# VHH binders against E3 ubiquitin-protein ligase RKP (RKP): the designs that were tried, part 9

Target 1, 188 residues: E3 ubiquitin-protein ligase RKP (RKP), of Arabidopsis thaliana (Mouse-ear cress) (q9siz8r82to269)
Amino acid sequence: KLHGDLDVSVSQREGISVVHHGVGPPIVGLEEFSICGDIRIVKPPLVLESLALFSSARANACIWKGKWMYEVALETSGIQQLGWATLACPFTDQKGVGDADDSYAFDGRRVSKWNKEAEPYGQSWVAGDVIGCCIDLNCDEIYFYRNGVSLGAAFTGIRKLGPGFGYYPAISLSQGERCELNFGAYPF

## First folded at step 3 (VHH)

Design p6 (framework vhh_8ghr_2)
Fold by ESMFold2-Fast, scan of step 3:
Structure p6 (fold): chain B 188 residues (1-188), chain A 120 residues (1-120)
Amino acid sequence: as target 1 above (188 residues)
Amino acid sequence: EVQLVESGGGLVQPGGSLRLSCAASGFTFSTSYHIGWVRRAPGKGEELVARISPKGGYTSYADSVKGRFTISADISKNTAYLQMNSLRVEDTAVYYCARSYTKWGHLDYWGQGTLVTVSS
C-alpha cells in the first residue's frame, strides 16, 4: 500500500513473466489497470466481487511457454467466464474473456466454452466448486477441471500472435458474482 | 514526499458549476494508482463520489452525482479534476482528493480538502 511506483520488478522465467512491486519474490496477483467495470476485493487476498453489470480483469502473469494452471473457487454460481486472454483481448461493458478470438473461457452457468462463439462444454457449476484453468503451450491446448476432475480439452490449436504473444489468467464476472483466485498452482 | 493538493472550491449558488483540481506530487499517474474524490458534509459520513484510473480506462460515480459530476485526469500534468454541474445544496461538503494503490485498497494519501458551499 506504501511503495507502489518506486520498486517495480519484472521476473522472466521460462514460460512465465510476472510484474510486481516491492520486496521479495515476484507474486502473481491481479493487474489493477487491466480492470474494466468495477471489481472489489471483498476479502484478502483475492476474493473478488463484480459491482458492475459485467467486469473483467487479467492477472499480472504472462504465460508464453510450458504448462500452467490457476484455480477459481466459486462463491456464487451465476455467470462467470474464466480462462485465458492476450493483452489484445478487448474488455468492455459487454465483452470479456472468451468474447474475442484471442481469449478462451469456460462458463459453467451456461455450460459453455467461449472463443468468440459459444459451444457446449463441461458441467453445471455450483457455489463452492473449484474450477481449474489450465493452458498447455507445449500442445497448444486449454482445458478445465471441476473439483480436481478434468472436463477434457476445451480448445486445441489455440491462437498465437507473433513474437511477443502470451496468455494471461483472466476472468469476467456478471454483477454480484463472487469468486476467489488462487495462483499457487504456479511454480515461482 | 507524496502529496495531493486540492483547489477550486468556493461558494456557488444552486444550479451553478465548479471545477476542482487535484495536483499530485511524489508519484506519477503512469503507475498503478487510482484517484478518488471523497466528500464529507456536517453530520454525514464520508462518501466516495468519483474514482478514476488515470490511464483512462475506468471511471465510477456515486448514484447521488451520476450525470452531474465528471472525473478526469491529465497524465502529463499529473492532475485529476472533478467537474461539478447542476450543484445542489446537498453537495455542500469538504471535498478531498485521495490516492489508492489499487481499486480495492484503502485510500492511503489524502489532500487537505477544499470546501464547496452551495447556497444563496
Scores: ipSAE 0.000, ipTM 0.098, lowest interface PAE 18.5, mean pLDDT 79

Design p7 (framework vhh_ozoralizumab_d1)
Fold by ESMFold2-Fast, scan of step 3:
Structure p7 (fold): chain B 188 residues (1-188), chain A 121 residues (1-121)
Amino acid sequence: as target 1 above (188 residues)
Amino acid sequence: EVQLVESGGGLVQPGGSLRLSCAASGFTFSNYEMYWVRQAPGKGLEWVSEISHSGSTTKYPDSVKGRFTISRDNAKNTLYLQMNSLRPEDTAVYYCARPEDNYGSHWFDPRGQGTLVTVSS
């Protein structure tokens, strides 16, 4: 794991802020108010399936400093766009993570990286793969891993907003795609 | 150059049938899963049907299940949609789509011009 690994029990540490909407101690999880489309939690806490043609969501953790990673365990191999987005990234029934210049995604079905436009990157994925999504705000880079093996730097010079900026773990799933999110509670 | 050209739309009475075709070129059609999607006037895109590269598996939403049938002819690079028991709410522009479309991250943005199906009067 990388320096500053997410801990689902953390309310705030240096470089991360957790948005909390309920009572009790805050945890890192899916931000339900961010959901566009229709995402079912098929196995709590974080095994997800898209029921709409294209669904998007953010986690409730804002990364604004340091080097952080979360993982996505793929239960299906179809179109999924996995990565990082600011609050300004629009989620619609056709646009999600990687479709605006303040969001960044890896899609192993199309073997592409997305930042508004697609470019070749990475490897084809299969069901059962674990995809690591890493953001390094010390050097302004985003890179991805497949089953613990680096796919190389995907994005450099990533967009930084002014004061109050931050990036959220974010995912977009086409209809029927299924995955499990891991924000640092489990080993690789 | 990848091209998808839809045809077969038209005006039909409720309860009628139409068969749509999509002629594919510029890629190896038999290697790709294919979709039909539609857009009703003033509405967003709606998934209609899906077929595997070999044609062995198909999927449908409940709104068209039992009424629509997707099929393909890999030798002719053609995708079909047989639509039976048509209803006024089926009125839409119908598009064929390839899910590995890399020309935009709008997965459901139609690549072709589509074919209009009007169910009335």
Scores: ipSAE 0.000, ipTM 0.222, lowest interface PAE 13.0, mean pLDDT 80

Design p8 (framework vhh_gefurulimab)
Fold by ESMFold2-Fast, scan of step 3:
Structure p8 (fold): chain B 188 residues (1-188), chain A 121 residues (1-121)
Amino acid sequence: as target 1 above (188 residues)
Amino acid sequence: EVQLVESGGGLVKPGGSLRLSCAASGFTFSTYEAAWFRQAPGKEREFVSAISHGGSTTYADSVKGRFTISRDNAKNSLYLQMNSLRAEDTAVYYCAAEDSPHYWTDTYDYWGQGTLVTVSS
């Protein structure tokens, strides 16, 4: 397979599309070209640390139908905005997941949910917690979990922008914050 | 309780065809994603094809255009039509089912015991 690492392939099930380079079964992971700021993989496969004041990234999986979840194991308890974003959501040194109307985030440091504006939601988190990030496009709702316990519906009537819309697992981390992403190693 | 039972495997010559079936019981098959995997002697398990509860399909590059996955929810059954078979298709073929809410799962929820397909002259 010449140039397998330069080839782009898309694998699809109804409701999920995974973009990967090369051939073989699709693997969900971090989309490196989505990174804004400075995120280091400090321990493979997906233990991440933000080296910039505010860093953001998306996974390589697009959710456009059905009910899907991923998990974030917190290694630190500071400001982290965890959830879902479209490709159109702007990532800058001041804006990340939850700072625009096409993204949704939970932040347990500030005990808030973010969709352009903050509202009280959830519980304070601590290092060692596992945060579940669930999107249900059958009901147009987003839910978060702390250590397997539901925090309730965070967002209802979530925004769908155009016929090619989709939501990606997405995270934003303040400087020094560290977490481990869990998307599954073999989804097909 | 929960079962996936494959059938239809056998010996076939290169260029031939086989149709594999998988019968599901003990759960609501119609709401599950379903897939075929295969494992050749001495190799790791390989993805072959998947089908959503709504009928959308995905294929591995090695089988695309030759294999067709389908389902019949009224019969709780999954099928794999294999055409233009090659020696490298020789493997045990496994049926698998997954509850769609958890795409980060590293394995499918339910697996069959497998059915052997041998492509030989």
Scores: ipSAE 0.000, ipTM 0.115, lowest interface PAE 17.4, mean pLDDT 80

Design q1 (framework vhh_ozoralizumab_d1)
Fold by ESMFold2-Fast, scan of step 3:
Order: sequence, then structure tokens, then C-alpha cells
Structure q1 (fold): chain B 188 residues (1-188), chain A 120 residues (1-120)
Amino acid sequence: as target 1 above (188 residues)
Amino acid sequence: EVQLVESGGGLVQPGGSLRLSCAASGFTFSSYDMYWVRQAPGKGLEWVSEISGSGSSTKYPDSVKGRFTISRDNAKNTLYLQMNSLRPEDTAVYYCARDTWYEQGPFDYRGQGTLVTVSS
């Protein structure tokens, strides 16, 4: 009964679809099959390090309605592109989150927002900072936060997707960069 | 290999009823939420119905609420859609889809579809 109640509760969440190939209730985490490059989980569940020159991954959660946020605790201060991507965003050894028009990223090392091209946005980050990545599909906007303080709207008029499609938490890390993902109280 | 096989479509008059079935194989059926989605001629995919893995929770858009009923038989790995009071605007190819539909795209986790035509 308890397992049935938990499964029903997760299945009733509006605006989020979570893929879980195991037994039991779906939990938001990293989609291992999305990984391009070489990302190691250095401390379970979600302390990650890039061992390739440029690595990318998505979460197993598709956001298609409402307002949702995840956090990234930075363990290093180098190049990381943090944000949101559709399944169609190409992940290659040279392209990641923010390098295509259906993906949106913040990079505090270069103090830039990325949607196909870079524009100035935000603040320089340091190791120990917590970056909030927020998507609001009611307003079609993406916001970033540094240590709980809003950096303002990064993107407005983000691409509306058809029924059955959505945005995923997504990250890209240069070699040696390390962070911890936090999807709230799991799930969001 | 994940396989979904739909059946039960056909020609029906306005106000009529049809029952669609989807036979699932290649995965643990009871662990996945299941969907019925449809595609009318020249239109995109439209979500029609949703059911939790346990079968205890169902959802419908207003366009079909009260007319369509989704159900499942986990012992038989089968999903059903009971369609009542059919309207010409319900004419579409109906697809059975897994909860990975949104993430994997239609080619990996939907069946071949079954055509429903509502016409006089």
C-alpha cells in the first residue's frame, strides 16, 4: 500500500515527467544515457566531475508546465554551462548546453548567458557558490540565482514546445570542473 | 526490445463507441505510467489520456473528459482506451505510449498506431 501511495503521488505531479527504469517510485537524478564526454560520479548520488575536455548531461526529468528550479553547488570555479535543454539539443565533444537555440545556459566563469551565442549576464562565481537554475513556463522565462540572490531574468520568450515535449535540467563541464546537483527534496 | 501493439480502431458513426487495446512487451509494464496520444490528419500529437503504473490515477484533457476511459491490466501487460460519444474531431491515429514518450520521442516508445475514423 505504502509503495502504491508513493507511486500514485509521483504519477500525479503536474508539469514534470520522470523516467525511471528500475523498480519503485521515480526519483529525479542524472540520465546516464544522456552523458556525452566523460562524467564521473565522484560521490553518490550527484557530485560530478568532467574528465573529458567538455562533457554534458541531462537530468531524467522533463519539465513541460509550471515553474521549477534545481541547484548546482560549485566545487570548482572554471567553465560550466548550467541550465535547460530539450532532448534535441546536440551534446558533442564541442557542443553542450547553450550552444543550440533550444538550450539555455549560465556560465559564471565567463559571466555570460548562452543561447546559441554568448551575451553578458550575471556575476563571476567562485568555488562554494550555489547556482539556482529556474524555468518558468507560465511566463516563458529562465532565471539564475547565486547563493539565493536573483541575477535577474536571463532569457525571456523562450521557445514554446508542442505537447509531449519539454525542457530538462542540463549541464556542461570543462575538464576538471566539479559540481553537485540538487533537485530539491527528490523529486523537485 | 520495447514493443507496443495497438488494435481496435475502425470506422464509427458520430455518437458511437470503440475500445482500443495496446499489448506491451519488452519492459516491466506495471512500473510505467502509460499514455494514449493521437494525431489527426495534418496536426501534431495530442495527449488524450494518462494512467499511473498501479492504475489508481488517471488524467484526461477537457476535450475527452467524461467520454474516454483509460484502464490497464498489469497481469496481461495490456492498456485500454474506452471511447464513448465519439465526435468527428476524434478522427485520428491513436498511439499507445510509455512515460518515456516525452523524453525519448515517438519512434522509440510508441506503437504503429490504430486509425479511428468518426464519420457519417
Scores: ipSAE 0.000, ipTM 0.105, lowest interface PAE 19.7, mean pLDDT 79

Design q10 (framework vhh_ozoralizumab_d1)
Fold by ESMFold2-Fast, scan of step 3:
Structure q10 (fold): chain B 188 residues (1-188), chain A 120 residues (1-120)
Amino acid sequence: as target 1 above (188 residues)
Amino acid sequence: EVQLVESGGGLVQPGGSLRLSCAASGFTFSSYDMYWVRQAPGKGLEWVSEIYSGGSTTKYPDSVKGRFTISRDNAKNTLYLQMNSLRPEDTAVYYCARDHLEWQGYFDYRGQGTLVTVSS
């Protein structure tokens, strides 16, 4: 429950809320209670490996306004679905980011964008690539970058209304895939 | 499909009153604590009021205590906010929000909002 002034109780810039679990300043990181499957932190804070066949997690940052980005440094090149999800997106052992209406993902292993269904998008990725995941709620668009180069708009006309409004950085990884998250959450 | 639809916002003069309504559907409304939250121009999100599922327990921040009253009608799946003695600083988009007990720290669902402008 968020009681009191939300600007005082959590770290806030316009358009982002960060859930705070500790006694120090609020930080953007992985939301532990969101984890479905089995994710190991290989190197603190945010080098992660999936130990289950399919694992998913959200960050503790909710975006409802403005233009925001986070990055994923790929340590392996297999199936990973990277992007944005509302709280309404179900995480199961077979469903993750991009598998429901209010979730959007890029998968460079299969060179596809996912919003419930796959469509061709982007480029094949390799271990060592940095994937940028950007949401622009001024234009209602989601787009991805590979090593700082834009892959173009992946999704346009993303809906701001309805249940579960507000998008979280979110990832899904097949077994053995590893990445490092950077929640710089840069407003443009 | 869980939905929260706010209504009742508008332009009102300082010292005036407005009553906001929120129509809830797609879930068992009587089982959830409910909130009103607002966002003023250029500011972050601020909680305005809380009401427990049974309707008898209500909470307010000092900024609105004594001026605003939250209530609910579980038979009609409707949440209300009675706003009295409105001030220019109450100008904001007001959102109806549902508590999520399993995920701490943020609201599970909120509506599209209704604009309240307090100005002469």
Scores: ipSAE 0.000, ipTM 0.098, lowest interface PAE 16.5, mean pLDDT 78

Design q11 (framework vhh_ozoralizumab_d1)
Fold by ESMFold2-Fast, scan of step 3:
Structure q11 (fold): chain B 188 residues (1-188), chain A 120 residues (1-120)
Amino acid sequence: as target 1 above (188 residues)
Amino acid sequence: EVQLVESGGGLVQPGGSLRLSCAASGFTFDDYAMYWVRQAPGKGLEWVSEISSSGSYIKYPDSVKGRFTISRDNAKNTLYLQMNSLRPEDTAVYYCAREVYSHQGPMDVRGQGTLVTVSS
């Protein structure tokens, strides 16, 4: 029951695989073993703050087919890099989501999209905004939304991953930045 | 007291080049990543380039990649931005910034900046 090592279960729907530790059906949430840096849960389950200079994490959901979206409610307006990363994308104290070719991010503080290099994209964000992060593997595109309004296609021709690989909701936050993750917005 | 003093701006024609400098004092320069950021008339701050404390990690947005080169001389406490193939849309005040991760972001923008005007 509650004795022994953590149990691991996997739930798979068409295009998504969810892994969790514990009792009950799998739920989409933060993968705590993915955390690089120092992220504090300031309000359970998913209001987060970075305590390190630069912190990164993945969700426990692997998207490998179809169209999927999650949302980030901004509690602060500073540097956050929000989007999608493979399991192989390196998270370090200097590198996070959007810093390698297998990750894609929107940063509304610098008004930029990140895939290894930055390009102008989107709009400046403010505290209280809700940022939608959408991946569409049917057409290999990534889109971002601000308060439900599309900012247009950010990335086209995104890498199509082979067996055993996929894209994870992923975030990187500068020190003191806060956000709330919402995984109830997908699929669509 | 941390001081950052930008210089090297001026009026240039499209296709021209400029080299910006930032003289740093009041801190151990080689312990900090450094940034160039700019502000065009009527617009917000835009990140232009980033260089790690050692100089081994460098980033650019695609708007300036291949045209701008960031470098640093840790012995002289100086940051540089070599700007080539300048365009009218590069017209802005350019600021040198030190890395400070806080609720304001990882940039501590100080000083008055240096004006770059690209016009015929």
Scores: ipSAE 0.000, ipTM 0.130, lowest interface PAE 15.0, mean pLDDT 80

Design q12 (framework vhh_ozoralizumab_d1)
Fold by ESMFold2-Fast, scan of step 3:
Order: structure tokens, then sequence, then C-alpha cells
Structure q12 (fold): chain B 188 residues (1-188), chain A 118 residues (1-118)
């Protein structure tokens, strides 16, 4: 509609910027305008299910300095690509997090790390696992955790971004996959 | 050069059966999970079935569960889809795919048309 203007709130701390479209205090959550495919919120705020063949989304939090982590509790064990993406990473019905050189993902179903190409990494996951997704911009590295145990450095020398740009928590889910996002891992 | 060639589509009456085949070449077939996806006229792509490289794991959406069976013959580099109790709603072009998430080159072959009509 022509009256589609949103009331925008922005919160900035050193290393993170959070954008909230609407009313109330800024909180970290799913950026609804980022969704490609079809994602249902099956239990508010952040239990998600993919209804399309391949669905992708970003959080409303931009990470541009420091070390930050979020968690994904797996409710299903199928293909999910979990990690970090810039705004320039294309989301399509065939491409998601990890399918372009400015995005990085872990997929425990195929035991692979994705940055444009797949390479072996990590461990097989099962429903009930909690996957930690960590970015360390002090070292330019990305790490993943399974139930609190480090899987090692997945990516080193990650792309440095210019002023005003950053990495977003981002996920891609194959059809029927379900997970819960937890952004409580960010220090104040 | 990765190639996927589907065959076995055709016209079938409601309640009938068809078996689709996909001949794979240019890669180590047994190392890859394989998929069947379909596209009905005027609709988007829909996942139909998945099979692990070893064949030990299969997965189906509710729309085809109990009617469709995915299988593979790693010695022949061939993927199969056995479709039973076909419905008009199953009318679509069916594609096999090696890697759904690496983009169009590895995504699918040319497809095979299945028409379910009386």
Amino acid sequence: as target 1 above (188 residues)
Amino acid sequence: EVQLVESGGGLVQPGGSLRLSCAASGFTFSDYDMYWVRQAPGKGLEWVSEISGSGSYTKYPDSVKGRFTISRDNAKNTLYLQMNSLRPEDTAVYYCARDLYQGPFDYRGQGTLVTVSS
C-alpha cells in the first residue's frame, strides 16, 4: 500500500545494530522483510517451520564488530543451513545461507560447511540438538558448536566489510524443517 | 560434467502407477543424497522425496507419503521414483536433483512430464 511507512526503532551498541519495525523497544528477532520462500512461526516468538522447498531469513541484528553468538535448537534433523550472511547474499528458491561468498553456513545433515562451495565440517546432528553460531570479527573467524562443544573454526579470513555493513544471523530450511532461534547469546 | 537425465513420464489414469528413472553421470553417484522435485502447471517447485547416498534414509512429504517410493541403484548410477495411486494433483514435470542448494548447474535435469487424467 502507499501508506506502508513503518515506525522504525534502532538500537546501537559497540558491534551490533538492531532494527525494530513497528512499536515498542528494539529487540533481536526475525526480519520479516528478509524472508524468501515461506516460513511459518509455529510458536511465537521464534519456533519456525519451512513450508517451501527452501526458505531463508535474516535476523534484524547487524554485527559489525566484536564476537557474537546465537543458538538454534533443532526440532528436526533434515537440511538446514545456519550461520551468517550480509544483506547482499541472494536468497532464492535454490540459494540460501552459504551459497554466496558473503555468507557462511553449517549443515549438520550433510556434515558440511558452506561458503559458495561445500566442504566437510562438523558432526551429524539430531533433533533436540542446540547449534551455536559464533562470529568473531576480532579474528575474522566463524565457529559452530553442538550442544556447547566446539566443532572448531569453520571459516577463517572471512570477508572484511566497509563502514555501514555487517553480518546478520541467517538461516535456510528445507521443506518441513523446524527450529527455534535464540538470540539471548548476545552480551549487552 | 554433471548430467541428470529423467525418463518414464507419460499419461496415466487416476489410480494408476508410473516408475520414473534418472540416469546420473559425471560424478560419484553414491556420495550424494538425491532428490525428486516436481513443478505443477502454474505452480512453484515442490519437494517430492529424498534418499541418502547409501539408500538407508528416505523422506517424503505428507502429500505423497505411502504412495511414492524413492530408491537408487548405485552400481548403475540410477535414481528411481515408484508412483502408485496417482491423482490428478500429481500432474507435473518431475525433476531429479543431486544438489538442490548449489544452484542451477547441479540442481536438476530437463525433467519428465507426468499427466494424470481420465
Scores: ipSAE 0.000, ipTM 0.362, lowest interface PAE 11.5, mean pLDDT 83

Design q2 (framework vhh_ozoralizumab_d1)
Fold by ESMFold2-Fast, scan of step 3:
Structure q2 (fold): chain B 188 residues (1-188), chain A 120 residues (1-120)
Amino acid sequence: as target 1 above (188 residues)
Amino acid sequence: EVQLVESGGGLVQPGGSLRLSCAASGFTFSDYEMYWVRQAPGKGLEWVSEISSSGGYTKYPDSVKGRFTISRDNAKNTLYLQMNSLRPEDTAVYYCARDSEYWQGPFDYRGQGTLVTVSS
């Protein structure tokens, strides 16, 4: 877990979400060229809605070391697959985050975790919930939170990628689903 | 400005050993995590080892764990990779790479590489 209170010197284990000597996190947003399907920005910069049957996108930040977190505030409760993906994960009309190797997702509508295959994980979500998406590359582990409460380890032994790769915050939304991404503009 | 120069590659028989070196210049070497990465013929880049700025933390993929050792000498601006029990699968061009100052990338500079060939 990384918060603004965690102000440490440069650390190979902590990564980009840690504040070092008052240096804040860089500005993070959506990577426009990553968008597959049709995602509209309902409220700038980061309140999003899917207009296609299945839409996916990555953030413009790459995590290759340390421990990092972002949050998703749910405006709807339907199918959304939230988590982490590499550049190698294909985004298509049928496939998004968690549907291929090197991508990992939580889906609280179906109460499942996805890494190519689905397994039961977590708990049902409702509109208004805030989902925390955490990756820890020191332990090679991914875990999720619902309204600040840990849902436990979702994935362990996640594959460490080559030096040209890393994990991106990534989302997939069914038609009509809406959420707000928080990469640190507001306190966690 | 930033320069990384690898050396120490060559032809070696299976089971042999090689020590690679990387001479760094144009930046404060002791401020950066460093990597060794490799590219086998016809394949993409694969990370081989990672070392913290102080040398106190190292990490390896399972493919080389127990056989390869990364180390550094911050006084000499030099990174090392000791490779033992070499296998034909270790045949690749080996690159020294610097951790990125930019938040968004895995590393920002690499050298020209040094070829390691493991064959009988």
Scores: ipSAE 0.000, ipTM 0.278, lowest interface PAE 11.6, mean pLDDT 79

Design q3 (framework vhh_ozoralizumab_d1)
Fold by ESMFold2-Fast, scan of step 3:
Structure q3 (fold): chain B 188 residues (1-188), chain A 120 residues (1-120)
Amino acid sequence: as target 1 above (188 residues)
Amino acid sequence: EVQLVESGGGLVQPGGSLRLSCAASGFTFSSYDMYWVRQAPGKGLEWVSEISTGGSYTKYPDSVKGRFTISRDNAKNTLYLQMNSLRPEDTAVYYCARELYDSQGPFDYRGQGTLVTVSS
C-alpha cells in the first residue's frame, strides 16, 4: 500500500544527480547495474521481490547536498535493510546496506539500526507499513519514519567531506521479501 | 507440533570453545530464517546471531562478531552455533528461534534452551 506518484522525472537540481541509460528525461528508479543477488520487478516500475537469499540494490539517484527522503511500502515483514549507501559500499551475497562504514540501514524486523554494527533502534514493522528513509546533509543525520511518525535520529555525524562523496537510496532484502519504492517525495 | 531442541551447552573455561546444535521438527525448516538468542542470569533476551533460509546471509552483533559462527544444514533440519574464545559474559541459556512476528516479539523460541557456563 503506497500513496502518491511513483513516476519521478527530475531536471538538473543542486544536491541530486540521476543516472539514466537511455534517451528521455532522467527518472529516479532502481539502478539495475547495482543489483547484487536477484531482484524481480513484480509490478513495474518499483514493486520488487528478492529471489536470492540476500539481494541488494541502489537507486540511480546520488544525494550529495541537502535534505532528501524516499519511502518503502512493505509488502512483507521479514528481513529488509533500508537506507543509504555510497558507491564504495560492497554488495555481496552476505553483505548489504548497513554492513560497511559507508552505509546506513534501518531493519524493523530486528528493531535495529545498522552501520557495520547493530544497535537497537525504532519499532517492529508489519506488512503494510510505509517506512520513510531520510538523509539530511545540512545536519549530517539519517532518520526514519514509520507510517509518517518519526523514529528519531538513527545516525549522526554521517557527512563525508569532499567533492567525491554521495549517498544513494539503497535496499537489501532476504529471499521472498517484497516492497514498493517511492521516490516522489523529494525533497521534504 | 513445532519443536526446537537445543543441545551442546556445558561448563567451559574462559578462552574455550563449544558448538551448539538445534534440532528442528514440525515445520518446514528450510523456509524460515533462524536465530540464536540468549538470556544471561538476571538479564533480558539478547540476539546473538541470525541466518537466512539458505544460509548465505548471516548477522552478528559486535559482542560476538568474530567469535561466533552460525550455520545450518537444511537436509538435517539442524541449526548450529560455533562459539570460540568464550568469555564469562557469554554465560547464558541459549535458545534457537524461528522467525515469527506476533505480540511477543519477532522470535519463536520453543525449546528449553541449553545452558552455557563460562567459569574456571
Scores: ipSAE 0.000, ipTM 0.120, lowest interface PAE 19.0, mean pLDDT 80

Design q4 (framework vhh_ozoralizumab_d1)
Fold by ESMFold2-Fast, scan of step 3:
Structure q4 (fold): chain B 188 residues (1-188), chain A 120 residues (1-120)
Amino acid sequence: as target 1 above (188 residues)
Amino acid sequence: EVQLVESGGGLVQPGGSLRLSCAASGFTFSSYEMYWVRQAPGKGLEWVSEISSGGDYTKYPDSVKGRFTISRDNAKNTLYLQMNSLRPEDTAVYYCARDYPSWQGAFDYRGQGTLVTVSS
């Protein structure tokens, strides 16, 4: 239940809602049928832990235009691939976010960016860090932030998608990794 | 071509110890994080340890924490797994991997494996 002490803003496109909040639980959640592997919600609404060797999930919010960001608060520092994926990106026990050409990920444990192949990018992360995952479809770019500080453009010339398609916040977590998802959107 | 060659597996009694080695070639070993992954008969892959490129950070799942120790010698391009207090549940083929298993068939990320059997 939302009430007067919860600071929330909501943006909606083509029936898709993305919630930005400074406190309390987000309204946007994981798409249950997207989950591959085994993800436990260890603290509602969105503190997650991977119980399988490699687990992946999408949020239920589709971004197909504009500039959008969500945040991931790391409770552990191991391998996590955080970013954006279309519905066509396969999630298997060995493939996740960043492993196909229509997905893009940052992994601060390996200090790399992923779009099929790994390339050096970013900084090593530690438990307690907040990673910002930004997609800018006006410029066709993806950026990541560590504790509010930009790590620079990770990907440029990203694939443009129209209505009915789009990019979903998406994560892949190695076994035992834990994070909290916080969804954000730029106001109109 | 990336090559990883595991050795040191064998038959050991419960409570015993084994040290696995992995000889790496075809890449700059000192620049990569390394992993040990295992697969028990009829089961999927299970991550068992990881080590940073410089060797100053290691991580383990609860199932092996306190019993297994990963280490590396960058001068010799060799990765090690010291396994103590072995249990029948540790019976598996152990693989040395250059990357976590997030891309099946895209990377030469693991070697041929070395079999560890924990039995009386």
Scores: ipSAE 0.000, ipTM 0.220, lowest interface PAE 14.7, mean pLDDT 78

Design q5 (framework vhh_ozoralizumab_d1)
Fold by ESMFold2-Fast, scan of step 3:
Structure q5 (fold): chain B 188 residues (1-188), chain A 120 residues (1-120)
Amino acid sequence: as target 1 above (188 residues)
Amino acid sequence: EVQLVESGGGLVQPGGSLRLSCAASGFTFSDYYMYWVRQAPGKGLEWVSEISGSGESTKYPDSVKGRFTISRDNAKNTLYLQMNSLRPEDTAVYYCAKDLYEYQGPLDYRGQGTLVTVSS
């Protein structure tokens, strides 16, 4: 597993809070209440497809300390904005992850990083690629990986308003785009 | 000292309505976006609605779109949430927030909020 992977199979550690939605130990997954648009689980547990023009969602894991990463295995290569968002990040039919100053995203279709505004970053992606989304709250940086290869620091000086702040794995998908989320519960 | 005091919760039957209020003090209310967030039993915090300082821009997650309406009265320093067509799934403690960062951690609740129970 890559360094900083979310690992729900071990005891919960300081810096990550995972919400229970049922009986048993907490599992990192999609926060269904966060879904804007229409995201379907096309293959349980975490192969997702957007059926709306633009759909967004957060995971049920809040990162507030330390260095953490999740992965997105791309089943399609179109527009997807992958990264991190606070609870305050607005999700609408036109706005998703990276479209507000409290969210950060990588989009390999447009080869851009998004924090309210787009800037060139990274590499073009193709179906079958695995994108690593890493947040390092020790250094206040966000960076992305393509198939295990670092694309460099995408964002530095990320916003931290106080002890109660936190970032959630978050994604936005254009219509027809498909991906599989991996929070460290599946093999690499 | 920033203070937010929620009220208006209670027990209501499915299909019913409730209007929540949040009395704000200690800051220039009209200069801030305001939010409603909730926590259902056994679940995490969910952002429920957002309103701009002027009241002109509002946003909702799909789970409450068309049923809930956020509004504000800047002259009264009061935030409102009108909840219609309530469902058992809307049962939660509701909090208002000037800044959602204090609610990003599941254990970092600001206050008691106001409890809404939707049950027959």
Scores: ipSAE 0.000, ipTM 0.121, lowest interface PAE 18.9, mean pLDDT 79

